VHH binders against Uncharacterized protein YOR385W. Designs and how they scored, part 1

All scores and structures are predictions.

Target 1, 290 residues: Uncharacterized protein YOR385W, of Saccharomyces cerevisiae (q08909)
Amino acid sequence: MRGFSGQPLSDDDNYRIEKTQRNTIPERLHFSRERNMPIASIFGTRGYFVFSSEQSYDKFKQTNFNISTLDADGVGVPLFHIVQSYNVIGKITRSSPDFYIYKYVLQGVQDPPLYSDCKVICQDKVFRLCKILYCEIYAHQGFFETKYDFFYPSKTQPVKKYQIIKQSNMRDLYSTLDGMRFRWHVKFYSDHFRLMFLDEDRLNYSNSNQKERQKPDQGKSKAPDFVIGHYTRTFSDILPRSTSKCSNLIIGEHSKPDSLGITTVPDLTQEFACQGALIHYLLHIERERK
Positions, changes and structure headers below are counted from each chain's first letter, unless a header gives other numbers; antibody chains aren't numbered by Kabat.
F, E and O stand for the ipSAE by ESMFold2-Fast, ESMFold2 and OpenDDE, each averaged over both directions (binder to target, target to binder). V2 = 0.75 x the mean of E and O + 0.25 x the DockQ between their complexes.
[cut] stands for letters that were removed.
The coordinates of atoms that the task and the answers printed are left out; those that the model quotes come from them. Centres of patches stay.

## First folded at step 4 (VHH; framework vhh_3k1k_2)

Design a03 (from k27h with S105G)
Fold by ESMFold2-Fast, scan of step 4:
Structure a03 (fold): chain B 290 residues (1-290), chain A 120 residues (1-120)
Amino acid sequence: as target 1 above (290 residues)
Amino acid sequence: QVQLVESGGALVQPGGSLRLSCAASGFTFSSYAMRWYRQAPGKEREWVAGISSSGDSTSYEDSVKGRFTISRDDARNTVYLQMNSLKPEDTAVYYCAAYEYGFLGDFDYWGQGTQVTVSS
């Protein structure tokens, strides 16, 4: 079985100690639990939705997709909505976003808006649910690699946050967040991506500025990449309420909050969820071409 | 494409010895930790032994500690379980499994199993 057992017993403690001694892992990645984040489609709505938990997704389905049922922690509402731009198909001359990622945010009605361009979805006496444009993704396809630039939207100029790099001859994706190097690794003919932290002895392809890229020294880099997440496909079924769970993101977590709503998702987990949403959309596009 | 193939199971008398082998293919064997599990008739599947991807760390279920030894040969993509001082309680189908290191737990690949019977 995958993931955290849920039961207190680890006869593999020595294995974990051994790997910790060999690898210098940033404290920010010292996880003890996992968060399952479903990715689903909704009939009549373009794109895909990322949920903060299985609990949140289940509650959303139970309300017949009516987001007027608000919880203090944001259980039962989506976390992100990713949409492909109209300009992707037939884009050859104009630079425009290829994907938009919208984020759902809970705010107190008594508090000033956290975001000036919040679209109000619903409001009760205590909370307001807003949808904001969180990220614009630009894809640049070259001969040897494709680069995906993640930008924070701005009225004057988008601010680049980071980049994902995919080599043309492989399906792996590389990124650097807050000085930490990551790889989404997938095996040939598989749709299971493993999110790995790359140790100090490995070259992250997202940092390559050379025309000729060198493979990491295999004689020195014997330690395996440290796995902190997964992207997995699920079976797609027609559901009575016109929704389908398409895939699942599993990301490491420091603790289990009492509630798994949208307000409980750590910032780093949110960025990995955005990357996972892109991976899901790219797999959809890849299959549509077949 | 991923395969784990166990072999070496047999009928042995109490106090006897067996060596089980598990040949792996279709994945980067040296990056995976390996485990042996067993399932006796009418009982739940239980963990028996584990070895880290480097081979430097091993772990065992209390009931087999001191009697069983797990080892690996990365050049041959094979993990072994040496079983000594076998008891009737060790009668089970033995499975090997591969898992990846990480705080989130493991993605398990399983073999078809090999039958070990300890009886007079």
Scores: ipSAE 0.006, ipTM 0.255, lowest interface PAE 10.1, mean pLDDT 75

Design a04 (from k27h with S105E)
Fold by ESMFold2-Fast, scan of step 4:
Structure a04 (fold): chain B 290 residues (1-290), chain A 120 residues (1-120)
Amino acid sequence: as target 1 above (290 residues)
Amino acid sequence: QVQLVESGGALVQPGGSLRLSCAASGFTFSSYAMRWYRQAPGKEREWVAGISSSGDSTSYEDSVKGRFTISRDDARNTVYLQMNSLKPEDTAVYYCAAYEYGFLEDFDYWGQGTQVTVSS
């Protein structure tokens, strides 16, 4: 996994990925590769776009945002589009989501739709590109924490919900997916978030009980977490352009496919990409308020 | 000026029926997918039903399937929610929403809501 400035893995990151810890970590998180997913803004559009790979982002730029031909693996098309709701009336009545995440879906023209409400963007003789409302995010601000609810109304399967929890006095975010607990950890001086699997048996902490159950810093402490991904900000686009790369999501991968288009992204990685997109938007909002 | 106006909310007894209406103005209604959401006191807002811009596709939250029907009348710029076999658990403010998005664009509009109370 890569550091914020493009530096090699740190000694701490190498320690957290120790082979001796591998037998205590769920097999679905045993990664041998990584996927780099750029987050970019496009002039004249709302929100941000998550790409399935650097290859896909580069292809998208090369086509001048023209999708007249569709790649079989969906290279050159965004994976997700996240947008903040500007409906002030809906926010006042608490009726409107705070964020929307749209998903791009590639299907064969002969195949039935995977989603009941897909909007067909374009179609060639073999494939059609659809866009769906994938996720609605609702923010609930309290005195001690903010909860972000992820709701999936466009799926043909039963609706899925999960939460991201952020303590008011911390920058870290916590989530639970498929019975596994995760933390996006950031140091006070950094915008580099490390996505970590939390071993409940080792930590024996709940989000609300961390303060009470943390032992005083009086002795030898081993790292209780396993790093599976990163969110890092990028400032390489100095001049205004039609598209600007803003940040990167780096998530562990079991294998590298020959193509890194939107059809090649594992389900768990898609959920982490949705979380990372929210993190990016929250950092943008925080920066605008300064 | 974009506007969505819900109507039809009322107090009804369990097992009763209501038809909610949402009248749209200020945009090309036929290009927008339409949805109904509801929010009960002390609970999160939840999606209830959706209908595609063409009207060919409809979708429902599991607890309302078979009881609620969404429909649209593009000539009248109106979306409807027919609610049958109402339960006390259906008590909520019901909101209409309009959605349109393209390759890189998105648009969403929301109404002010209409109160439905199911009580004896």
Scores: ipSAE 0.369, ipTM 0.679, lowest interface PAE 2.3, mean pLDDT 78

Design a05 (from k27h with L104F)
Fold by ESMFold2-Fast, scan of step 4:
Structure a05 (fold): chain B 290 residues (1-290), chain A 120 residues (1-120)
Amino acid sequence: as target 1 above (290 residues)
Amino acid sequence: QVQLVESGGALVQPGGSLRLSCAASGFTFSSYAMRWYRQAPGKEREWVAGISSSGDSTSYEDSVKGRFTISRDDARNTVYLQMNSLKPEDTAVYYCAAYEYGFFSDFDYWGQGTQVTVSS
């Protein structure tokens, strides 16, 4: 935008900058569409549910888990269920996870089971809906930062895949997935988080000393932010209903799927949904501390 | 220069209807997802409705679902919010915002807002 000696950059220079920056972004993040994933509460059930789409959420509101016929793509059922563990003693004596994330999986009744340890929620003549323990989250409070370890159950023990890091003096959350580094950026007065990809320049800025990181991002020598998603809160004072939308998660998508059920969600989007579920829960805890 | 200009806000009685418009300029409108937000005095800014860049996907806050409809007209570079069955709690300044997935994304492009008042 800014040119040499106060003149704007030429169209050719701007085009070269755009082309060069695009070449540094992984193709997995070259999104042309978006997926809206509502986060909702269910009366009488602890925790929050993440839906694969607005369409799936709308259908679920009509039926809840009283489903006589399961959709082939899993429209009308939740994707994830996040629950905070009950902790009355405090973290020093507790060995259990701080949060559990359960995943809903659709299976053919005549197909071999994909998971031996799944809880059947409902079943029709063609499909069964199973609930599996997908992820355990452990929070580790340090003097300068809090780390959230995401462990995924395997045959004998959870396997650590990654962590989210929050600096004590910031609200932003940092993570690495599949060698790609991300930041959930939020202003101190807002509950709107932007999910951004971090290239090497942005990583160097994030890894600078804490005093420098606390300064406003001037962006003078850095690449523009590459935004791939959003987390937004809905109206906080909504009267309780049987199923109530609490927030919305929006993640970039490569193509329009024929259906927006739980079977259509890309792996990377599923991980961002788990992160969004944690962000939602952390904001809920923060608000409860009025 | 990116610009978003909201219009259509007015004083209406409970049960009334309004159509808000947001005229966009200075960017490739069809490449952007569009959203409506609102902010009442003394409260946080709240997301209300969203529409994808293609127009194929829409989403709403639960309190407005069934009453509000978001739509877009790419030929006119305009996004709309049709508001029906208005309630006093819908009283707020309504803001239009644009979002892009990709390079050269600043924070959301925001308009100046348009005031909606629902009262007798």
Scores: ipSAE 0.000, ipTM 0.232, lowest interface PAE 13.8, mean pLDDT 74

Design a06 (from k27h with L104M)
Fold by ESMFold2-Fast, scan of step 4:
Structure a06 (fold): chain B 290 residues (1-290), chain A 120 residues (1-120)
Amino acid sequence: as target 1 above (290 residues)
Amino acid sequence: QVQLVESGGALVQPGGSLRLSCAASGFTFSSYAMRWYRQAPGKEREWVAGISSSGDSTSYEDSVKGRFTISRDDARNTVYLQMNSLKPEDTAVYYCAAYEYGFMSDFDYWGQGTQVTVSS
């Protein structure tokens, strides 16, 4: 054709691409809102806590961890607690989980128990707050990759398990949930992870050998990555109440309820929060190394 | 210093019974909920049974309900798993684990496991 064309994509072209991409993306991932979920540490306590919202985290701080009344939507209590296993015995055989994720569950005092293994943390006249072992994570270090097995032992339904896969020379993590494929993508020297949905074409690209991924894509236009969430680090400091916000998870959501407590978190968002909690812990372990 | 030691694993015929013990030391046993897990070769570790710190509440995986009973003896710092009507599919290494579910703190400890084999 005629000469060089160096025009950048117009706003209309960018909108058209986004609209076409959204039309082919599963309906479950058509998000109109975002949920901000702080990850925080508590002085003298092992591990990290994931909160259902900024509002919930702020209320938790204001109570100085002295919860005398439980909110109907579970505002002001943590959603998850992730802890690295302390295992001196069997360290070389690694037969114990590497991480535990506990989930906080709100129940009415008069309601039937939702979980037979619920540990009562606190109770008022209307509600009880229980803590359950939600997930065990087993890390398997291989020559080319590390696999993180997420295992759900307390469910009465068939046991749910999936893997997060990390290549040994990369920081990106890959997972499959309910037949959908996802990637946590991070750039070199960054602690900002973008949670992306991978369709069949993008999955073929993302799973290719690293040399092939750097190969120029001659005459092919790939659809852009569909971002559904973020993990970002924050400056960590010890607050007057001995808690420190360490990072933030931002996950797409269909609707925003009036209260953003632990009862308002969609199942898929809970799974992404568990993955984000692991990412946070892995970054912490990496930073503790010199 | 913290230690969980499982014992009682053996070879037993289908329909037989075994009692597993887990002796705890180095922590305040009465403050911890106790659980049993098992892992068969080539399979994932699965939860089997749990007992609350008070002993008032017990829970079981569906495949073992009515056959297995978890109990504790806080005077001896020991948790037990009574296994009845054993099946070949119960063949696994059995592990005990101690859990404390405090609002601001959690602690977990694991044993090395004891082998249970159910075959004719």
Scores: ipSAE 0.000, ipTM 0.269, lowest interface PAE 12.6, mean pLDDT 74

Design a07 (from k27h with L104I)
Fold by ESMFold2-Fast, scan of step 4:
Structure a07 (fold): chain B 290 residues (1-290), chain A 120 residues (1-120)
Amino acid sequence: as target 1 above (290 residues)
Amino acid sequence: QVQLVESGGALVQPGGSLRLSCAASGFTFSSYAMRWYRQAPGKEREWVAGISSSGDSTSYEDSVKGRFTISRDDARNTVYLQMNSLKPEDTAVYYCAAYEYGFISDFDYWGQGTQVTVSS
């Protein structure tokens, strides 16, 4: 209801450092709170689900998709579902994606369908919950780097939105969204990824900087990084039997209403959630190989 | 999973003392500045005390200076609030929060709080 709280303490070291860098950080990244987005598995269903909030995840654990009344803000249903493709022929021809991300969308039952490929999951007298293909991810393994291409379907053809780039023998992931450059930074001994904003002179994507990229990054950066989110793994939640929480995404957010359902997630946060879902899946695949 | 769990709240007589503890898990505790906040019935949350990530700097709200002391034990992933000379005005739910560089305001992991009541 009320909330001006969140101004940094003037005597704190982190406050002084943050204040010094404030003028170089885009205003849209000046967050006043965080959004926790659980990532969970569902027994008998391939892949992983990303939830818009802790409250939404807790409600979903009790009901699954057996819901008599849908919340107007979409509390209690997943936001995204990521699943790995097993199409061997498509991989050989390079024509099929490696991962699919589906998005859950809430619509009025009286409204025309927003998407031609909308699969109705459940509905009440007022709302219909639909599942659509939101993003296709293509992985290109090279000798020096791996690129993950994120394609978002359009009315005429898939539109390439952006790439995530990972150097061979490094775990950090780099991306550019809306002209802003980001890094998911992880220490080599950890599964805790920090989502950081990078300023213009600190982006190192060119081959001319290859010597610096080849050295292991042990958590040292040439410049202070502006942290805007986290990916952390959690202990398995085995109750209820049908749903298990695996990890959490924590993304910075501007002040919002008390309800944190699927309709309340900002576009930029949705993109970071898609990246986080991929990170989770890649870590799962890595663990299964060992 | 990121968790902050407060403990030590109790009913105490005016002039008494309490030590609150906040146990942290699921993140790199030593990278975070830690704060204590309190919220009395019908009022907004207010800042009480803060300690830097290095532990070298502490800060306090004026009404608690000289009575409250914040400290941290990075080996135990715990932050403490030692409260002395308690007054009825100190009655509130006390919350622990962690702040990391990068969220210009309110990148705070909040605990569930612990109730402190100062009454005869």
Scores: ipSAE 0.005, ipTM 0.174, lowest interface PAE 11.0, mean pLDDT 74

Design a08 (from k27h with F103W)
Fold by ESMFold2-Fast, scan of step 4:
Structure a08 (fold): chain B 290 residues (1-290), chain A 120 residues (1-120)
Amino acid sequence: as target 1 above (290 residues)
Amino acid sequence: QVQLVESGGALVQPGGSLRLSCAASGFTFSSYAMRWYRQAPGKEREWVAGISSSGDSTSYEDSVKGRFTISRDDARNTVYLQMNSLKPEDTAVYYCAAYEYGWLSDFDYWGQGTQVTVSS
């Protein structure tokens, strides 16, 4: 039995391949297709951009923000922009965020603004593309773990907030969204992260990083792992005149979208895209400090 | 030396049926979950159906539910996709894939694909 890279199964065997129990998974995670979401850099601009689809990225690469007409579904513009603040990550006494995530929103030019902090990026006769502050990330570095708080503006009802937790001696990241538990799992020195749904039993096993021989409860049922997304690093093979593709997110979806623009991305997919953007940025920072 | 070989693709009229087969070799078939994907020209690859390594769990894309059935025969190292009530929108190259866990396209092994065309 080998993994995707042809490697033997990891000593950290958190996978169950004998059974997949679809009916134990929340319906929100019953996916039938996948969305490819490139992560790219723009020459002369800090941070990274997440695109709603490969097709949207390809169109953007040709036009950049020099667009004469905006697509009604937002094809050809970025979905998110993540940028690191100038602060040292994890400064305990710092009150400002460590990362900002901006979201691109398409609005009719004749409609009243939906957001008071909307920065107009470009406009045609029908639509304007606005950029809004969507999420603030605060990093808290501890001896045993690092916590990343995702905070959405207090005007949201209810206020959206959750954490990503990373153990200090491991690369895996854990999160909870709407009562559902998730793990971004990576093997060894790979930069391929698998986004997995965890039931309560698997969350406890993953948090303890227990090997099979260390398991005290032999009668406890092992739950199957469900992969609902991927983060993969790609080598930038695009000449960096305007954009360079750095990595790709693949997230499950319930049905094929009628369009691949920024207006077509489900809410849960947007949340996972924000997590993937952070993962990409953390990997970049790690390599710079090497 | 791992291989997945799809077969059974053909030209068929709307309302017709086809059975696709995927023969596996070079790995412990019974330990792997199996999936069918399809890709129409100029479109994204879509997951179609999945079956767990034990065969206890199956799942389907919404547009094929009730029309397609995935099954496996571990004695023959083969996974099947029975396609009934075929529609023009089912026209695509169909791929099988083997994976150690989950639902999405992070697969250990892929086949070469088999073409299904549904037209009058």
Scores: ipSAE 0.011, ipTM 0.208, lowest interface PAE 9.3, mean pLDDT 74

Design a09 (from k27h with F103L L104F)
Fold by ESMFold2-Fast, scan of step 4:
Parts: sequence; C-alpha cells; structure tokens
Structure a09 (fold): chain B 290 residues (1-290), chain A 120 residues (1-120)
Amino acid sequence: as target 1 above (290 residues)
Amino acid sequence: QVQLVESGGALVQPGGSLRLSCAASGFTFSSYAMRWYRQAPGKEREWVAGISSSGDSTSYEDSVKGRFTISRDDARNTVYLQMNSLKPEDTAVYYCAAYEYGLFSDFDYWGQGTQVTVSS
C-alpha cells in the first residue's frame, strides 16, 4: 500500500508494501494525507521562509509584509525562517552556528510565555506573535563526510539534538530521530529529494555505502525504503515579486486538521521541515558555486 | 562597527565564583536579546543562559540553573553572567551573543570568548 492518499507519485516512488514489511514500519509513520509546506524568499530579506501550508502562504502574500490581524490557528504567518550566518564587519572565523532557524509562535496575550526569549513581532487584542531562535545548525566538514548538528536552545521544553550526515561523494543525507533512521534520497540527475524511513533489519552501513548511489544491485539486495515525504523545487519566477515560492516540502500526516496554520503542525513534521529548509539552503549554495 | 568584548574569565578553584561581562558597542544594545554560550575542548558549543531585550525574561540550561544568573545593564551596554558554585565541568570558553529579530529580519553578533578554568 501507498503511504499517502490522493497524491500521485512517479512510478519509481510508488511502492506496494508487503504486509510483513508494513508491520515493520512504526505506526506513527502510517500516513493518510500530505501537508504541502512552501519555501519562499521575501524581497529585501536574508534567507528563506517555510510556511505551514499553501493556504497560509497565499494569505501571507495578500498582506504585503503587514501582519495586522492574527488568525487563531496562525494562518498567514510563516512557520520558520532559516538564515545562513553572515559577517557584515568582514570575514572572521568564529565558533558560531552556520545556520539559524527562527520559529514563529502564536500565544494568547493573557497566557504565560511558552519561551523565555520570545521577541514580540506584533500583537492584537487576543494574540501575540513571537519569533524565537528555535534551532542552531553547526556544520563540521570532514574528508569523508559533513555532519550537521541540530541544537535546540529553547529551555521551556526538553532540548533535542540530532545530527544529519552527508557523505562527501554523495548527495543523500542521513539522520536518526527518536530511534528511527531516515534518509533524504536524491537521484544523480535530480533535485527531488525523497524522505525515506530505513528498515533497521536492512540497514547497510558498510564501507561500500560511501558509493551507494552508484551500486548496480541495490534494488536486488534489499527491500525498498518507505517514502514519507518529499522536497521538490519550483520554477524560478521571470519577474521580481514581493514573495517568490522556491520549493515545496511535502510531509505525510495522519489526519487533516480543520485549519493549516502554524499551530497545526505536528512536532515530527516540524523537525522534517527544519531538515528540508537546510536542504533548500544547501542546494542554493551549490547552485551559486556553479 | 559592531563589537562584543567578553571579560572576567580566570582560573578558579571548585566551589568558587566568577562574574563574566560582555561589553557591546556599535549597535542599539537595548533592542537585542543576549545569550551566553560555552564550548569545552573537543565538545560542541552549549547554550548556557539568555535574557530578553527588555530584561523581563531569563532562561538557563538545566545544568547551570540555580548556580548561574544572567543580567543586563542597558545604561552600560553590558550583559553579565554571575557564576556560583563552579565545578570542573564548567571549564570552557564562554561566548557572548546578541540577537535581534524583526518580522523579516534577524541579526546576530558574537564575541571572541573568554576562558574559564575550574581546577585546583
């Protein structure tokens, strides 16, 4: 069975999962719908913005950079803002994060703060919109691999830390979240990344794995991985715009919420969105070098 | 010209106290949230403490809560970290960082760090 409903996939991504294989996949990854999360640039700003839905992005475009009314579910507000570190006083080597991910948080004006270091962006009679430093990404370049450490400094919740690993001669990225192993897989000729759950019984971490993308018999030697999301690019806009949609993150979900604002995004989806935002930025940097 | 200059790092015995200072210049200090980070040799950088731009909210890493206190003096453009009951595992280079967030803007500035060594 296909893990998502209603969304057509390419033949290469449409897998029929055997009943035995389906039983080895955690229930929390058995999705029935998809959430589309646009990644966009905004004129005159650094970095990229991740939106909780197409509907949220569309409402945001209508505001012309003015968020004057706050929806109860946070529709029309960005979910995340990712920025690459930049030194305006000159190129100085310092032990600082390579990327920052800021999160937009909606709270009632009479509720206690969820985050101690919340910067209030705007406030109406009922809600306040805050921006917090949500995640710091540190890149460690090695000869055979690059490691990206995701550090969550907010202290009103348990701190979570994990790592994304990229082999030097490959484009795929690997991570482990809550004891589950994941791969963002991309084919040599494509910028379409597929987010896959890796079956522990079939996981191959041998030295030959460094050339995994070039192995002729990979599909013969093990069962296919289970796809739970996608990162896809959109075409460049021909004319300048106040906002420009650059790519989409598509992540599986168990149910469709009544609203698709920033308050409706599941925790696991937020973590994959942070990974997808990094992938988008890495692709941007790669294209700038070419 | 933006600068953050940390000071107060020293060699101290276990159970001792130190006060770190971070002097800021070249920007509107009162608009920035401030944080302290630390990094021990061979370890990743760790967030230690934070204070909001207004000074109304403070936050701490669990391992230092109750022992460390962050404060700010906007008239002097300085943020402080008072460290009490120091332990050998507090040995690290301590960094000051300034953050400002707007709807679509963000700025961060980092100091060069100050060495704290807790040993006998």
Scores: ipSAE 0.000, ipTM 0.395, lowest interface PAE 10.6, mean pLDDT 75

Design a10 (from k27h with F103Y)
Fold by ESMFold2-Fast, scan of step 4:
Structure a10 (fold): chain B 290 residues (1-290), chain A 120 residues (1-120)
Amino acid sequence: as target 1 above (290 residues)
Amino acid sequence: QVQLVESGGALVQPGGSLRLSCAASGFTFSSYAMRWYRQAPGKEREWVAGISSSGDSTSYEDSVKGRFTISRDDARNTVYLQMNSLKPEDTAVYYCAAYEYGYLSDFDYWGQGTQVTVSS
């Protein structure tokens, strides 16, 4: 059995972070382990699925991609399902989201509903697996930037969770979660994104060098990158439209989780997984149009 | 391209010793921290030892602490794992990995692994 702990971070490996730098980094981002979260396609199903761990994906694959039995920790079911919206010809519709992110939630059969629009996928004597609309994404293309607005689903008044900003001439994506600023950085001609935390010093350095970016070889020292995650593609021998693991998302964790299922994924990790799912979908759209 | 090549794995009796080597190429070795990981049959890959880019800091998993020593030779682009007082539970494929600054580094560069078997 393969688990996520194949690439751990250790609290003892703190040699690269000076005390002053460590004091400016939020404690929520002080990780000692990492979580590998596969992103996969399923033949005949639109969109992509994000799994809470390699172990969870492997179990799902072993069940022939059917959810017929429930693990108490939610191992072997997807965590998220992202789907791109599309227009229906001949129908006059209100403005709709560009992407929908559904979340799989394991509930006790006697528990009250957590959300108003739960779709029951399967149920045993103890648990029910529900699929809920978790997030709606709206893309706003501007002259200088594209904004991706992440909303809590609502029938009355939509509430924005946060926004991802992409400059029109760059591939990097920027976001702010709970007052913390992040960057998904990618090199030109690469599909490998590094998720970085941005502190005030890094933002000030970026702003001060924005007008002087044409002379990057002045020998000035750059603030070190603080990397908390990765998105990378998986190379597989697959037929087009097959069921396959497409990419891998790696996010930092504070400790080894008691379970690798959907019930133990931290809230911040869930948001990064949603962002990673969007990145995967955007890369797919770009590639298919070439 | 980045390449890591492990060597030195062998069959050894309990209480014996081995020295593993990892030769690196395709990147500025002195700028990267280096780690050793291992994976036993049917088990998850686990971290064993780490050494900073400067060589000033080392760290070890509890089960190998005091028995294993990690070191590096930047002139030869090589990282070493000296393994003493070997136990049957040390039987695994040992992997070398390179990473940079932060708690989570650049996507790990992995070697092919070298098999260590501790058996009478």
Scores: ipSAE 0.013, ipTM 0.229, lowest interface PAE 8.6, mean pLDDT 74

Design a11 (from k27h with G102D)
Fold by ESMFold2-Fast, scan of step 4:
Structure a11 (fold): chain B 290 residues (1-290), chain A 120 residues (1-120)
Amino acid sequence: as target 1 above (290 residues)
Amino acid sequence: QVQLVESGGALVQPGGSLRLSCAASGFTFSSYAMRWYRQAPGKEREWVAGISSSGDSTSYEDSVKGRFTISRDDARNTVYLQMNSLKPEDTAVYYCAAYEYDFLSDFDYWGQGTQVTVSS
C-alpha cells in the first residue's frame, strides 16, 4: 500500500548498526531511508540550486518558475540557492559574506509576510513562493586551516553560528551541529564526499568557550566513522537546455515523507544541504581556476 | 581502475522474469557487501536488495520481497539480481553498488546502470 512515516529500518541497515554498535551513535542519526537532493545550475543564473528531491527537480525543469499553481508541499521549486559574492575568499577583514544561501519558503497569500526580506517569486490564489536570505558564509584562510563561518541572520533574534573547518593538507571538512561532530570525508582522487558521524569528540565541544580551540580529529580516531550521507558529482542530466544537474546530496532520513517538496525537509537535513551546497561551490571554484 | 558493469536489462511483459548481472573489477570483491538500487524518471533513487560480503545475509525492500533474489559468485566477481513476477512499477534504471558495512553504506563504487522496462 502507501508508504507511512516511522517505517522500521531495513534488515541490511539494522545489520550495519549492530556491526558498528561499539560506536555511541545518537538515536537522532538512526536513519532507515535516504533522501536524494539534486544540485543543479540554471543557464544565465549565477550559483547553484539544491532541490528537495529528484521528483521536485524533474517537475521544476519542465516549468522553471513559470508555474500557474503552487503545490501545497512545494514540489517543483528549489529548496536553496547558493551564490558566491565577488569578494576574495580568505579575506583578512570581515566586511561582507563570501557566499549567500537563499531559502525558498511557501506561505499563504492572505497571511502577512513572515520575513521583511521576503522576495515574492510567484503566487497563485492560495500560496506565494518567497525567497529569503537564509545563511551568510564567511571564509577565513589561515596557514594551517580554512574556517567557514555560517551565520543565520534574523532581524529580531541572535545570529545562529557554527563553523566548518578544513585543514590545509586535507580535503576533508569538519563541523559540529547540536553537540554532534561530523566529517565530510573524501579521497584525493575522488569528488565523492561521505558525511560521517564522529563518536569520540562529542564532549570536546560541550564547552562553548573551548569550541574553537579544540580541533577535530584528523583521521586518527580509534572509533570507526559512521556514514549518514553522501555528496556525489553527476553527468547524467543533459536533457534540459535551461537547467543542468551537477551533483547529488544523499542524506539519511528516519522515514519516507508523505511528500518530497520543500515543506517536508527535516531541519538537520537542511543544515547538511547547506554544507553540501558549499562543498559543490568550492569544487567548482577549484576546477574553474585549473 | 575500479569498475562495476551492469547488464541484463531489457523490455519485458508484466509477469515476466529477468536476471541482472553486475561484473566487478579493480578491487577485492569478496571483502565487499553488494547492493542493487533502482531509479525511475522523476523518482528518488531507492534501495532494492543487499547481500553481505560472506553471502550469508540478504535483505530486500518490502515491495520486492518474495519476487527478487540477490546472489553472488565470488569466483567470477559478479553479483546477480533475479527478478520474477515483474510489474510496470519495477521499470527503472538498476544500479549496482559495492560497500563496506556501515549505517548508510560507504559506496566507493557505482555502476553505470542497466535499463529495465516492464510493458506490454
Scores: ipSAE 0.000, ipTM 0.222, lowest interface PAE 15.7, mean pLDDT 74

